# VH-VL binders against Peroxisomal protein 2, part 4

Target 1, 213 residues: Peroxisomal protein 2, of Schizosaccharomyces pombe (o74758)
Amino acid sequence: MTHNTMLQRFNGLLEPTHLYIVSVVAYSACNRPDKISGIAKEAMEHVGPSIYPKLREALVKSSPLVGFPRTINSLREMTTNIPPPFPDEFARAADADIDTGKRGKIYFEKTYGKVTQRVLRSMQSSSLDLANIALDYAYGKVLSFNEVVSPLETSLMIIAALVPQDVNPQLRGHLKGALNHGATKEQVMSARNIALEISKECGIQFKGDIETL

## First folded at step 14 (VH-VL; from x1 with heavy chain S55G)

Design x4
Fold by OpenDDE, look of step 14:
Structure x4 (fold): chain C 213 residues (1-213), chain A 120 residues (1-120), chain B 112 residues (1-112)
Amino acid sequence: as target 1 above (213 residues)
Amino acid sequence: EVQLVQSGAEVKKPGSSVKVSCKASGGRFSDYAISWVRQAPGQGLEWMGVIIPIGGAANYAQKFQGRVTITADESTSTAYMELSSLRSEDTAVYYCARDLYWGYDYFDYWGQGTLVTVSS
Amino acid sequence: NFMLTQPHSVSESPGKTVTISCTRSSGSIADNYVQWYQQRPGSAPTTVIYEDNQRPSGVPDRFSGSIDSSSNSASLTISGLKTEDEADYYCQSYDSSNHEWVFGGGTKLTVL
């Protein structure tokens, strides 16, 4: 499906900026960095140049979920074709003066709401180290940073990152989590469905039905 | 449609063990947890434990710790609950239930129940 | 650790509204989601309310759930009572202190 077709299909359900954020992260998760530059260019044409930093940050934010190798390749493909007006700046410089661990915990608790303790317990039961790194690094340093990509946009990006991986339990948590960050059901489902279509386009094989709201 | 089908009724002597099975169909078995709940005659529901099929990680109610073992076989989409050192007080209907975890914390589907009678 | 306390029984005539309470003994009722399960005679339980006030597909809208922090209790309300609603109802909540699921004692609803 072309992005024009997707834009038409999801018009009124998902704004273009969010659609492109979901798209680039979904392709990245599918290990299709070759699709990133084209999507980014289209995004800049339709939304404007200001969307580029958001796409870049969305990919950065997806790294704990998608993995650094795929994210590196996606960003490399993007940065190789970056117009001169869009320099790469260290957006998290200000984080040096804050407790990102605390920020991460707050963000985590907001994401999972009343099921926070059960989710945390589940992660801890797998690995105390993993749970700690997830909170301090993934949520603390990466996902809770909201200067470029908002919490709502971050939630949609997370959905886009998880769908191609066919991880229904985690997807279940973050589909609901997106609602806690202010996304509408329509936005959540749109992000899911776009990611699903991209996954199928990329030949992703699923074990069964994909989690839904 | 999701279904949980349990094994048939059991009659056991005190001191023996019983193993009840719960076979899931109509869904992705490994994406959910399975909880076990029992109900003595004329009494309420009592949670016994839960298992996440992925990896087979189980958690038990303190009351049954050391006496109950919950396992799962992903290849057959079947969960098992084994209760040892049976007593007359263990006479009950035992239910398996699909337990949503991560984003949710409720049971959305239940087995039909398995009556276990413990008598001398 | 906490317990959930329900009335042993309630009764009402068809077409009326009944409310079943579920009181948490310690901690806040709002700290964890409350679920409600219906169990008809001779049958397995079924979910009628999850996450305080959400209805699963197939459950009629005359079933509703609520939370009252002031009384530290949850309530199941059934409006337009029908004969088929005669059943035992159980509230449930997760105890994060010991990681166990806690059920109320159950309430027998009789439709007169």
Scores: ipSAE 0.891, ipTM 0.939, lowest interface PAE 0.6, mean pLDDT 95
Fold by OpenDDE, look of step 15:
Structure x4 (fold): chain C 213 residues (1-213), chain A 120 residues (1-120), chain B 112 residues (1-112)
Amino acid sequence: as target 1 above (213 residues)
Amino acid sequence: EVQLVQSGAEVKKPGSSVKVSCKASGGRFSDYAISWVRQAPGQGLEWMGVIIPIGGAANYAQKFQGRVTITADESTSTAYMELSSLRSEDTAVYYCARDLYWGYDYFDYWGQGTLVTVSS
Amino acid sequence: NFMLTQPHSVSESPGKTVTISCTRSSGSIADNYVQWYQQRPGSAPTTVIYEDNQRPSGVPDRFSGSIDSSSNSASLTISGLKTEDEADYYCQSYDSSNHEWVFGGGTKLTVL
């Protein structure tokens, strides 16, 4: 399926901006940085150049989930398409004066709601260090930052990042978590389905059925 | 369709151990946790513990700590519950249940139950 | 740690509405999700309500769940009572203080 076909298919279910955010992150998660440039160009053409910072930030936000190496390659591809009016910037400079740990905790609690403690326990049982780094860095410094990409958009790109990795437990949490951040069921499922289609296009092999709402 | 099929009834002497199996089919075994719940005759449900098959991380009710061991074999999609130092009070039907975690908090599928009778 | 308390038994005629309460002894009932399980005689439990008020597929809409923070209790309501609804019902909630699942004592529902 061509990306244009995908746009048509999910028209009205997902905003174009969100579709492009989901798309670039999904391709990144599939380790297909070669697809990023084309998608970014299409996004700027259809939505406008103002979408570029959002795509860049979405990829940045996906780094704790997708991994830094894949994210670096994806962003490198985007770098070649940076229009002069949108140079790279350190958007999180203002975070120097913010308790990002606290922000992350609040964001985490909002994401998981009443299952927060159980999810935290699960992470802690795997590694205390990992759990702390996840809260302080992934959620604190990265995901909870909302100056460029909103919490709703962040939830959608998280789904896009997780689907290609075939990690149903975490996906289950974030599918529902997206609802807690204001996404509709249609938006959540659209993000999931787009990521799934991209995964299949990229030849991702799944262990079985992919988690759904 | 998801199914949990447990091993057959057991008759045990006091002081011995029993190991009950729970085989899952129709789903992705490693994507869910397995909880164990027992029910003494004419009594209510009592949670014993849970395991996440990935890595085999188990958590137990304090009441059974040191006496119960829950394990899982991903290759066979089977969870096990072993209860040692059996007492007459351990006579019960033991259930395995699929335990959703991360996004959800409930048991969506149950095994048929395994009767364990402890008698001298 | 907390306990969940249910009435031992409730009874009602077919077609009527019955409510089963589940009261949490400490902490807020709203802090953790409440589930309800149905157990017919000689059978394994089945889920009828999860996460306070959600119904699994296949469970009729006659079954509903609610939370009342003022009384620190959850309730299972069964409308249009049918003979097949006769069963034991258990509430359940996760205790985040000790990471254990807690069940209520169960309620026997008799359809008259």
Scores: ipSAE 0.896, ipTM 0.941, lowest interface PAE 0.6, mean pLDDT 95
Fold by OpenDDE, fold request of step 16:
Structure x4 (fold): chain C 213 residues (1-213), chain A 120 residues (1-120), chain B 112 residues (1-112)
Amino acid sequence: as target 1 above (213 residues)
Amino acid sequence: EVQLVQSGAEVKKPGSSVKVSCKASGGRFSDYAISWVRQAPGQGLEWMGVIIPIGGAANYAQKFQGRVTITADESTSTAYMELSSLRSEDTAVYYCARDLYWGYDYFDYWGQGTLVTVSS
Amino acid sequence: NFMLTQPHSVSESPGKTVTISCTRSSGSIADNYVQWYQQRPGSAPTTVIYEDNQRPSGVPDRFSGSIDSSSNSASLTISGLKTEDEADYYCQSYDSSNHEWVFGGGTKLTVL
């Protein structure tokens, strides 16, 4: 372990807000909720209190990928150890009045572009129910919501969530997909590399080389 | 360096079956799909099918449905293509190719090819 | 379902530029990525263009790909033609309607 801040460790790779989003999600994915409070405090110190809702939302949005249990623990650490500068409110209240399934579909299609149909078929071939839940809930209710965390930030969050899981096929899709949501190649690679380093720090064992852009 | 190495040439009788292997090295086998493409003498490329090694999920061209079986062994990083009820028209060089899926749609590496000759 | 149609052959002198077309029979050529593969005599195919206009590492920049929606076709352009470019070239695209890979008939490029 290091005594350096995230900002010191990964200086210049990502702007601070993105760095902290990637960091908390990566550690969450590694099942290291103990790291979340410190990072959140650092983030608030360097960026300001306005970063807190973004980190909270980033963790929330990572839940379909990281899993609810790890996400719950990470958020518990953050909310218990840091007095929230803003109240925890139901940010998705307005979603009750819209077709989130349609929103998710649009987001999904933007992510995968011309390979959308093949990816969709692949998901369906694994399980029709899973594919439906992924589209309607993961993409529809969660990932496509962009009022707190932008699509670009969401893309980086997704990368941070996937790298520790050593799932190269899905990572491959979302590395490329991030570009469609406005991320630069440098941002994509930085998010990937930061998540990879955090994963190694956390003792994650990889089957081989990690997918790259 | 990624390489796909296929089994050697085969000579088969009509009505028999042939099984061609494709061993991958230099990468993570299970992270990619393997497509099979054949080429009859003097003819073009024809896609036969694809397999995702994870779970062994295979899809086939309609033309070969019921006659081709594509399998994969993750432990040996090897894909197989078995073609049954062979006909003279099946005489061709058979290629395996690494098929990028999810984020990409193209074949980035090819095997050296396996000549299968069907003759009475 | 769609087919991809290529000219059977093209020829040109060294140093010149050649273009090989690949026309999609139905649907839009822009709906799915187009790839190009080079196959030299007696060899396996190799990828020279993927996703319409991207070059793999090691492929010289004199190879380029383009899409023309108006003609519903893709094109492979080879500038500064070299003798080593003599080969068969195949276009490829994924058919979402039947989930099959479709190859063009191939084009034999002869360097004069």
Scores: ipSAE 0.903, ipTM 0.947, lowest interface PAE 0.6, mean pLDDT 96
Fold by ESMFold2, fold request of step 16:
Structure x4 (fold): chain C 213 residues (1-213), chain A 120 residues (1-120), chain B 112 residues (1-112)
Amino acid sequence: as target 1 above (213 residues)
Amino acid sequence: EVQLVQSGAEVKKPGSSVKVSCKASGGRFSDYAISWVRQAPGQGLEWMGVIIPIGGAANYAQKFQGRVTITADESTSTAYMELSSLRSEDTAVYYCARDLYWGYDYFDYWGQGTLVTVSS
Amino acid sequence: NFMLTQPHSVSESPGKTVTISCTRSSGSIADNYVQWYQQRPGSAPTTVIYEDNQRPSGVPDRFSGSIDSSSNSASLTISGLKTEDEADYYCQSYDSSNHEWVFGGGTKLTVL
């Protein structure tokens, strides 16, 4: 494979900010933290220092999907090798003043629309706690905070996190969910295809074809 | 291409059981639910139940609870529906359908149907 | 369970427009997606509308679906009616309370 820039490698598939978000999260999900700093450097050179907080937030937001260990290592690689251009702050400080549980429920309902209750039932049938944690923490605390990474960008990030994990039912829901959060069909398919290409590069073994729109 | 191929027609005695198979191809079997729907002669469609192959989780319509068992064999990509204590009213065409159980709420592909005739 | 009620039959001439209704007996029709299936004699059903108003690839633009909350019903509309549209049509929706799929009773469309 050529070792060209992400921008050249995936030319025209996504706007640069979306491409870099998808790329860092896909590599993180593949347990390739070693790839993160090179992408962050390219992103800052092409977009500017303002992209750095977005990449950091995208990785943070991916943690319920990717898991804390891979997220920790990806963030360490990025911050150690690419000095943050701005001091880090609690982006969610204002959440202390709002009902994040309600925000999460609204976000979940926008993601799944009229299929919300069937999706909740599927989780509840295995664990009531899992469904509650998904709504209150994954959606409430993490995914529904959109001051840094928008709902559209969050949906592309989710796709990038899920493709390497080979979880077609959940990926199916989020491919459609991305449309509900304002992504175009082209953006969704590009994010999926970029994550798939990165997964293949990283040696991820799939049990079969990866879900599509 | 997605295809659901069902076992052939059966003639059964009242009080016996029938097991209809539904072999799926063209997709990853474990990624989709399989629903079963029957249609008595000249009548409408009636949902019987569904199975999610991951974990073999099945859910049945209340009407059939206790008489129907739906199973899946991932190694052969085949779902099965077994209906016990057959009565003449169970004479119907039995369909399997691929049920999008996460993110979507509809059946996208149907099997060709299996006629089960219950007669003495 | 709620029920989905459809007219038993409808008839209309080629080139005209027909609407088939699907009324939900309890709870709101808008709470769950409504699907429409076409079944020609001797054949398995096929999807003509999913998620209230979406057409699968290959289904002609003359098929459309809609939801009317005030009458608590869904509708399948077929414009430019053709002889090959003669079939049985079923609506379907999910019962979230009982975790069951519900079909309407079916409507036989005759194209005269």
Scores: ipSAE 0.739, ipTM 0.881, lowest interface PAE 1.4, mean pLDDT 93

## First folded at step 15 (VH-VL; from x4 with heavy chain G27Y)

Design y2
Fold by ESMFold2, last read:
Structure y2 (fold): chain C 213 residues (1-213), chain A 120 residues (1-120), chain B 112 residues (1-112)
Amino acid sequence: as target 1 above (213 residues)
Amino acid sequence: EVQLVQSGAEVKKPGSSVKVSCKASGYRFSDYAISWVRQAPGQGLEWMGVIIPIGGAANYAQKFQGRVTITADESTSTAYMELSSLRSEDTAVYYCARDLYWGYDYFDYWGQGTLVTVSS
Amino acid sequence: NFMLTQPHSVSESPGKTVTISCTRSSGSIADNYVQWYQQRPGSAPTTVIYEDNQRPSGVPDRFSGSIDSSSNSASLTISGLKTEDEADYYCQSYDSSNHEWVFGGGTKLTVL
C-alpha cells in the first residue's frame, strides 16, 4: 500500500517541519534529487513558505555527510522547480565574527559527552587530518551553525543522512547524540524509521539490520 | 538474541600458545568491537585488548604487548585471541565481550568464558 | 595509568542498602564514564550500570550509580538488598591517555 503525500505516508511519526527535513535529506542521501521538489511543494502548502529556507539549510547542512555532488543536485532541483519565496542569502555571514572552531568543539562534545575522546581517537586512528577536518569543518563551519535549523532538527537531519549509508557505528553515536541535543526517543526512532523506509524505496541495499536507539 | 560463544577449556604447557575463539551471533559482527578480558582464579578482571572488525584494527593493553594477538574473521563472525609464551600465571578464564566503541562506553554482552590452564 | 580502588568486601543484611566505592588514583573520575559489572560465582560478568548512572534493560531501579568529584570516586548503591545480589562487583573506566580499559579490583558483596 502507497500514499501520495509524505504526511499521509508517515502520518503522526514526526511534526510536519521535522518530517520534511528528514524526507528531503534522506532522498538526497539516496541520490534521488527528483523527489525533492514534490516534497518541498507539499511542505510549503502545509507549513507555508517559511519552511523553504529550513529545507534549503537542512540540505546545505547535510553536505559533509551526503557529499557535495548529491547536495548540489538536490538544491538545484529544489531551486529550479520551486521559486524561492525569500532571497537566498549568506546564512553564515556573521560567522566571520566568531570562533567557529570553538563552536564546533562544544557541539561535538555535546553530541558525544564523555565518550568524546574515544570517538575522536577512533577518527584519528583512521586519519589525523580527517579528524581535524571533521571537527573544524563539518562541526565547526557546518553542523554547529544552528540559527536556521536547530540542534534538534540538525540531529534528525544527520540521522536521515546516515541511514542510507549503512554506517551503524556512526549512526549509533548520532541516535544517542540526538537525545543529547534535545530530541525525544520517539522523535529519534521516527526519523530513523522514515529514513529507512525511504532508503528501501530508493533501492538501497543494506548488509543487515539498521541500528536502533 | 545476541550471543558470544567461546571455544572449550584448554590445558597448555609453559612456553606454548593458546588461541581462544569467540563466535558472535544475533547482530552484524562488523558493527561492534570485541574486547578480551581475563580473570585468574580468585582474582579480578583484567582487560587485554580489543578488535574493531572494520579493517581488523586491534589495540592491546600495555601489559600484553608482544604476547597477544587479537584477530577477527568477518565471514564467520568470529574473533580470536592468541596468547603466546604462556606462563603458569596465565592460568585464567578468558572472556570476550561486545564493545560498543562508538558513542557508548560499556560492554553489553559477554561470552561464557574459556578456562586456560598452564601447567607442566 | 590510573587505578580504580574498591573495598575488598562489604556485607549487609537483606532489605538494607549497601554502597560500593570506586576511587580513581589520578586524573578526575568525572572525565570518563564509569561502568559497574556484577559477577555471580561461576558466571560471566553482566552490566548493572553503564555511563555513571544508566541501567541496562532488565536491571531493577534499586541499583544506582553516582559520581563524587570531591572524593574522586564513583559509587554503586544497591537498596532493598536481596540474597541474589550476592556477587562480585567491578567498576570500570576508560583511560583516554593510554587507550585502555581499567577495571577496579572488585568487591565481594555478602548478603547475610
Scores: ipSAE 0.728, ipTM 0.877, lowest interface PAE 1.5, mean pLDDT 93
Fold by ESMFold2, fold request of step 16:
Structure y2 (fold): chain C 213 residues (1-213), chain A 120 residues (1-120), chain B 112 residues (1-112)
Amino acid sequence: as target 1 above (213 residues)
Amino acid sequence: EVQLVQSGAEVKKPGSSVKVSCKASGYRFSDYAISWVRQAPGQGLEWMGVIIPIGGAANYAQKFQGRVTITADESTSTAYMELSSLRSEDTAVYYCARDLYWGYDYFDYWGQGTLVTVSS
Amino acid sequence: NFMLTQPHSVSESPGKTVTISCTRSSGSIADNYVQWYQQRPGSAPTTVIYEDNQRPSGVPDRFSGSIDSSSNSASLTISGLKTEDEADYYCQSYDSSNHEWVFGGGTKLTVL
C-alpha cells in the first residue's frame, strides 16, 4: 500500500509546480518545517531538479507573510535534507541598480486595481510606518521580484501563506488580486482549498469560515 | 446565511439622541466593516460613516462629524450608530450595510432599516 | 466631495431596454469603481452591480454596467425590462480624497 503523495492527494487541482509551491508554503506557515523536505524530494523526483530554486524562492518570498523564523526553519529542513542541485545565489543582486520602490508600487496597484487607494488608506489607519514598510519592503524588495517565481505563482504562494493565518480581509484581497495577476478562478480556489486542507491537517483552529472568491 | 437585523422604529423629540443597533449573523463579524446609510422620506441615500470591528476604528462623513458615533461590539456581533442633537430633518430610515472594505468596493448585504421619526 | 448626478426619472415598456446615467462632477469617473443599488418601495436597497460591471450572485444577466470616460459617466443598463424592475436606482462611488462614499441622487424607473 503506497502512502499518499502530494500529487496523488490533490490530483488535478493544480499543475505540479504550483501544487508544490502552495504545499511547501502552507506547511511553512503552519510551522511544520518537518514536512518540507519530503515534499521537496517528491517535487524533484517528479518535475526534476529545476524546481528546487523555485521552492526556495517561494519560501523566501513568503517571509514577509509567514515571518522569518518559520521561513528560516523551513529552508534549513530543505537544504539540510536535500543536497542543492544548483549553487545558491543572490537572486536579487541586480535590484541594487533599480527603483524597487516603484516596482513594488506598480505591483501593489496591479493587485488592487481601482481600490488601491482605499486599501492603502486602511493600512495607514493602522500605522503610517507599517504601510510604508509594506510598500517599500514587502512589495518593493520581495513580492514584486518575479525572475524566479512569476506574479501568478507569487499570488498562489500568498494565498497559501495567508490561509493558515486566519486573516480573511487580507486573504479576500489576494484571492481577487490573484485573478489580476493572471490566475484563473479554478487555480485560485484550488490553492485556497489545498492550503485549507493542509491547515486542518496541521491542527490550525479557525474562528470561522475561510474566505472564498 | 448572512443577515443584518436592526432595532425597531423610534419616535424622538428634537434635541434628544437615538442609538440604532445592527446585529450580524451568518459570518465572522470581525472580517467585515459596517457602513451606515440614511434615507429621509422621499429622498436619496446618504452615507454617514463606517466601523471596522477590529480595533473599533470609525470614520464619519464630514456632514455628520461631531453628531454621530459608530461603535461595534465583537462579542455580540453588533454595530451601533448614535445620532445626537436630533432635529426634524433627521427623520429618516437608517440602514446598516456590510462593507468588504479591503480589496473590494462593495456593500453586499443591507439591514432591513430603522425608521427614526423626530417630532415634537 | 464630487457629486454623482442621475436623471430624476426614466420610463420604458416591458421587454425594452433602459439606461440610467450617473455623471461625476469633478475628477474622473474611471478613478474609482461605481456600484449600483436597486430599491423597491418600502424595501432596503440591494446591490445589482458592483465595481463598474460585476453582478452579485442572483442578479440576472440582463443588468449590466459600464463606464464612459469621455462623458465622465457610468451607466446601468437593464435589457428585457420586467415589471418587477420598477424601483429606484442609485449609483455610488468612493471619494478617496475625503474618505467618504458618495451616492447619486437616485432615478425612479417606471415600467409601463
Scores: ipSAE 0.747, ipTM 0.884, lowest interface PAE 1.4, mean pLDDT 93
Fold by ESMFold2, last read:
Structure y2 (fold): chain C 213 residues (1-213), chain A 120 residues (1-120), chain B 112 residues (1-112)
Amino acid sequence: as target 1 above (213 residues)
Amino acid sequence: EVQLVQSGAEVKKPGSSVKVSCKASGYRFSDYAISWVRQAPGQGLEWMGVIIPIGGAANYAQKFQGRVTITADESTSTAYMELSSLRSEDTAVYYCARDLYWGYDYFDYWGQGTLVTVSS
Amino acid sequence: NFMLTQPHSVSESPGKTVTISCTRSSGSIADNYVQWYQQRPGSAPTTVIYEDNQRPSGVPDRFSGSIDSSSNSASLTISGLKTEDEADYYCQSYDSSNHEWVFGGGTKLTVL
């Protein structure tokens, strides 16, 4: 039997909201913006229009991992082919009053716990400037903003963004980090497996087995 | 199955060097670091250094700085530890261990060990 | 650098509970995860506890790890002692200031 919906294809692996977040981000990471509007339509029909800003934010949050070009195209597909049910606003407007650097540090430390310094030093060994940008921008301004997409949902999104990129060390850290942000082992493994199946559909060639919990 | 298989025992003279190999199998070599740990007879474990195969980045314990060189050959999935200017106190079993290095703080698999005996 | 100090030996009867301590000399034991390794004579170490209190697959739940900030120590606790638990046990933690792994001196566990 041919599976026509994400819900049918991945029946019971994640609750619908999480499934749709993981799906749009995985396809975006695979450079398949053409898949986004169909998934967003299904999500709105099944969950309701309130999921639209959540999918938009998940894609925005994925941008440090997926890259801006693929994220731009994925968001354009969604906004062009689905009338937005709510106005697009600057979700992070209140961040002007917030120490986002501190927020990002707290989020980073929650993700990695007591291994935080070792991970930070590993990034610094690649580039001091990249490590600063990761903390100040990726974590500070992007990932630690949780008013629309929760820390748990963000962690599942990160897994979906990383699986297609074949980066096992960083994926390993975020599989564990998802647990630290409140995901169950089942949710983590489902997100990973869904992203892996989407990657295979999209023709991603892996150099070996993809990390697991 | 993950395995770390080390080269055989060696007998060395003081002042010489030894190079111990650690061949990894059952996983993608570039995804994990390899740490080296030694154990003198009747004594405890002592960390010597680590290598991340991506880029060949190595870091050494202060005690061994200048005497140890750790390398990796991704094409053969093999890490090497070379210890120079050997002394009798370097007589030990040398272990390689798979080090998760990103997001986790532990060694999950160990090689069988390589006895290096330094005698006059 | 900090040191991790373990008792040289501990002993206890089969079926009982033993605790092996691992005391950190400077800085807080809680700052870095503690691992525990078991080593039988002539064999490579194996992990019995990682990251303070986690058990690898296949390690019985009678092995547990804990952290005590007041004594600045970690503990490996083995309940329901069995003869096969007789081994050397090492704690390990990361020195984030010097970027080195530190092992404790080891503890020989004797099961009478």
Scores: ipSAE 0.750, ipTM 0.885, lowest interface PAE 1.4, mean pLDDT 93
Fold by OpenDDE, last read:
Structure y2 (fold): chain C 213 residues (1-213), chain A 120 residues (1-120), chain B 112 residues (1-112)
Amino acid sequence: as target 1 above (213 residues)
Amino acid sequence: EVQLVQSGAEVKKPGSSVKVSCKASGYRFSDYAISWVRQAPGQGLEWMGVIIPIGGAANYAQKFQGRVTITADESTSTAYMELSSLRSEDTAVYYCARDLYWGYDYFDYWGQGTLVTVSS
Amino acid sequence: NFMLTQPHSVSESPGKTVTISCTRSSGSIADNYVQWYQQRPGSAPTTVIYEDNQRPSGVPDRFSGSIDSSSNSASLTISGLKTEDEADYYCQSYDSSNHEWVFGGGTKLTVL
């Protein structure tokens, strides 16, 4: 599916900025950095140069889920093939003056709501260290940062990162979690469906049906 | 459609063990947890334990710790509940239920139940 | 740890509305989701309400759930009562203090 076709198909359901965020992260998750530059160029032509830092930050924020290697390659593809309209910067410089662990906890609790403790218990039962690292680093330092990419956009990004990985339990949690961050059902399903189409295009093999809202 | 089909009724002597099976179909077995709930005659529902098929990690109610074992076979999409050192008070209908985890905490589908009678 | 308390029985005529309460003994009823399960005589339980007020597909909109923090209780309301609604109803909630599921004692609903 071309992005023009996607824009038409999801018109009124997902705004273009969110569509491009979902697309670049989905391709990154599929380990297709070769697709990132073209998508970013199209995004800047359609939305304007202001979308560039959002795409960059969306890829950065996806790193705990997609993995640093894929994210590094995706960002390299983007930054080397597109003259950046805005210079790279330390967007999180101000985080040195705050408790990011506390911020992450608040974000985590908002994501999972009344089932927060069960989800935390499930993570801890896998590994205490992993649970702590996920909460302090992934949620604390990365996902809860909202200066460039909003919590709603972050939720859509998370969905885009998880769909290609065929991890239905985690996807199930974050499909619902996106609603808690203000996404509509249409936005959530659009993000899910776009990521699914990209996954199929990339030849991802699923073990069965993909979780839905 | 989602279905949980349990094994047939059991009659056991005190001190023996019983193993009840729960075969799941209509969904990806490994993506959901299975909880076990029992109901003594004329009594209410009582949660016994839960298993996540991935890794086979099970948690049990404190009341049944050391006496109940819950397992899962992904190759056959079947969960098992074994209760040892049976007592007359263990006479009950035992249910398996699909347990939504990772973002959820309720049971959405139930097995038909298995009657276990413990009598000398 | 907490307990959930339900009335033992309720009764009403067809077409009327009934409400079944579920009171939490400690902590806030709003801290964890409340579910409701229906069990007809001789049958397995089925889910009629999940996450306080959500209705599964196939469950009539006559069934509704609510939370009242002031009384620390959840309620199942059945409007337009039908004979087929005669059953035992159980509330349930996850206890994060010990990571166990707690059931209410159940309420027998009789349709007169």
Scores: ipSAE 0.924, ipTM 0.955, lowest interface PAE 0.5, mean pLDDT 96

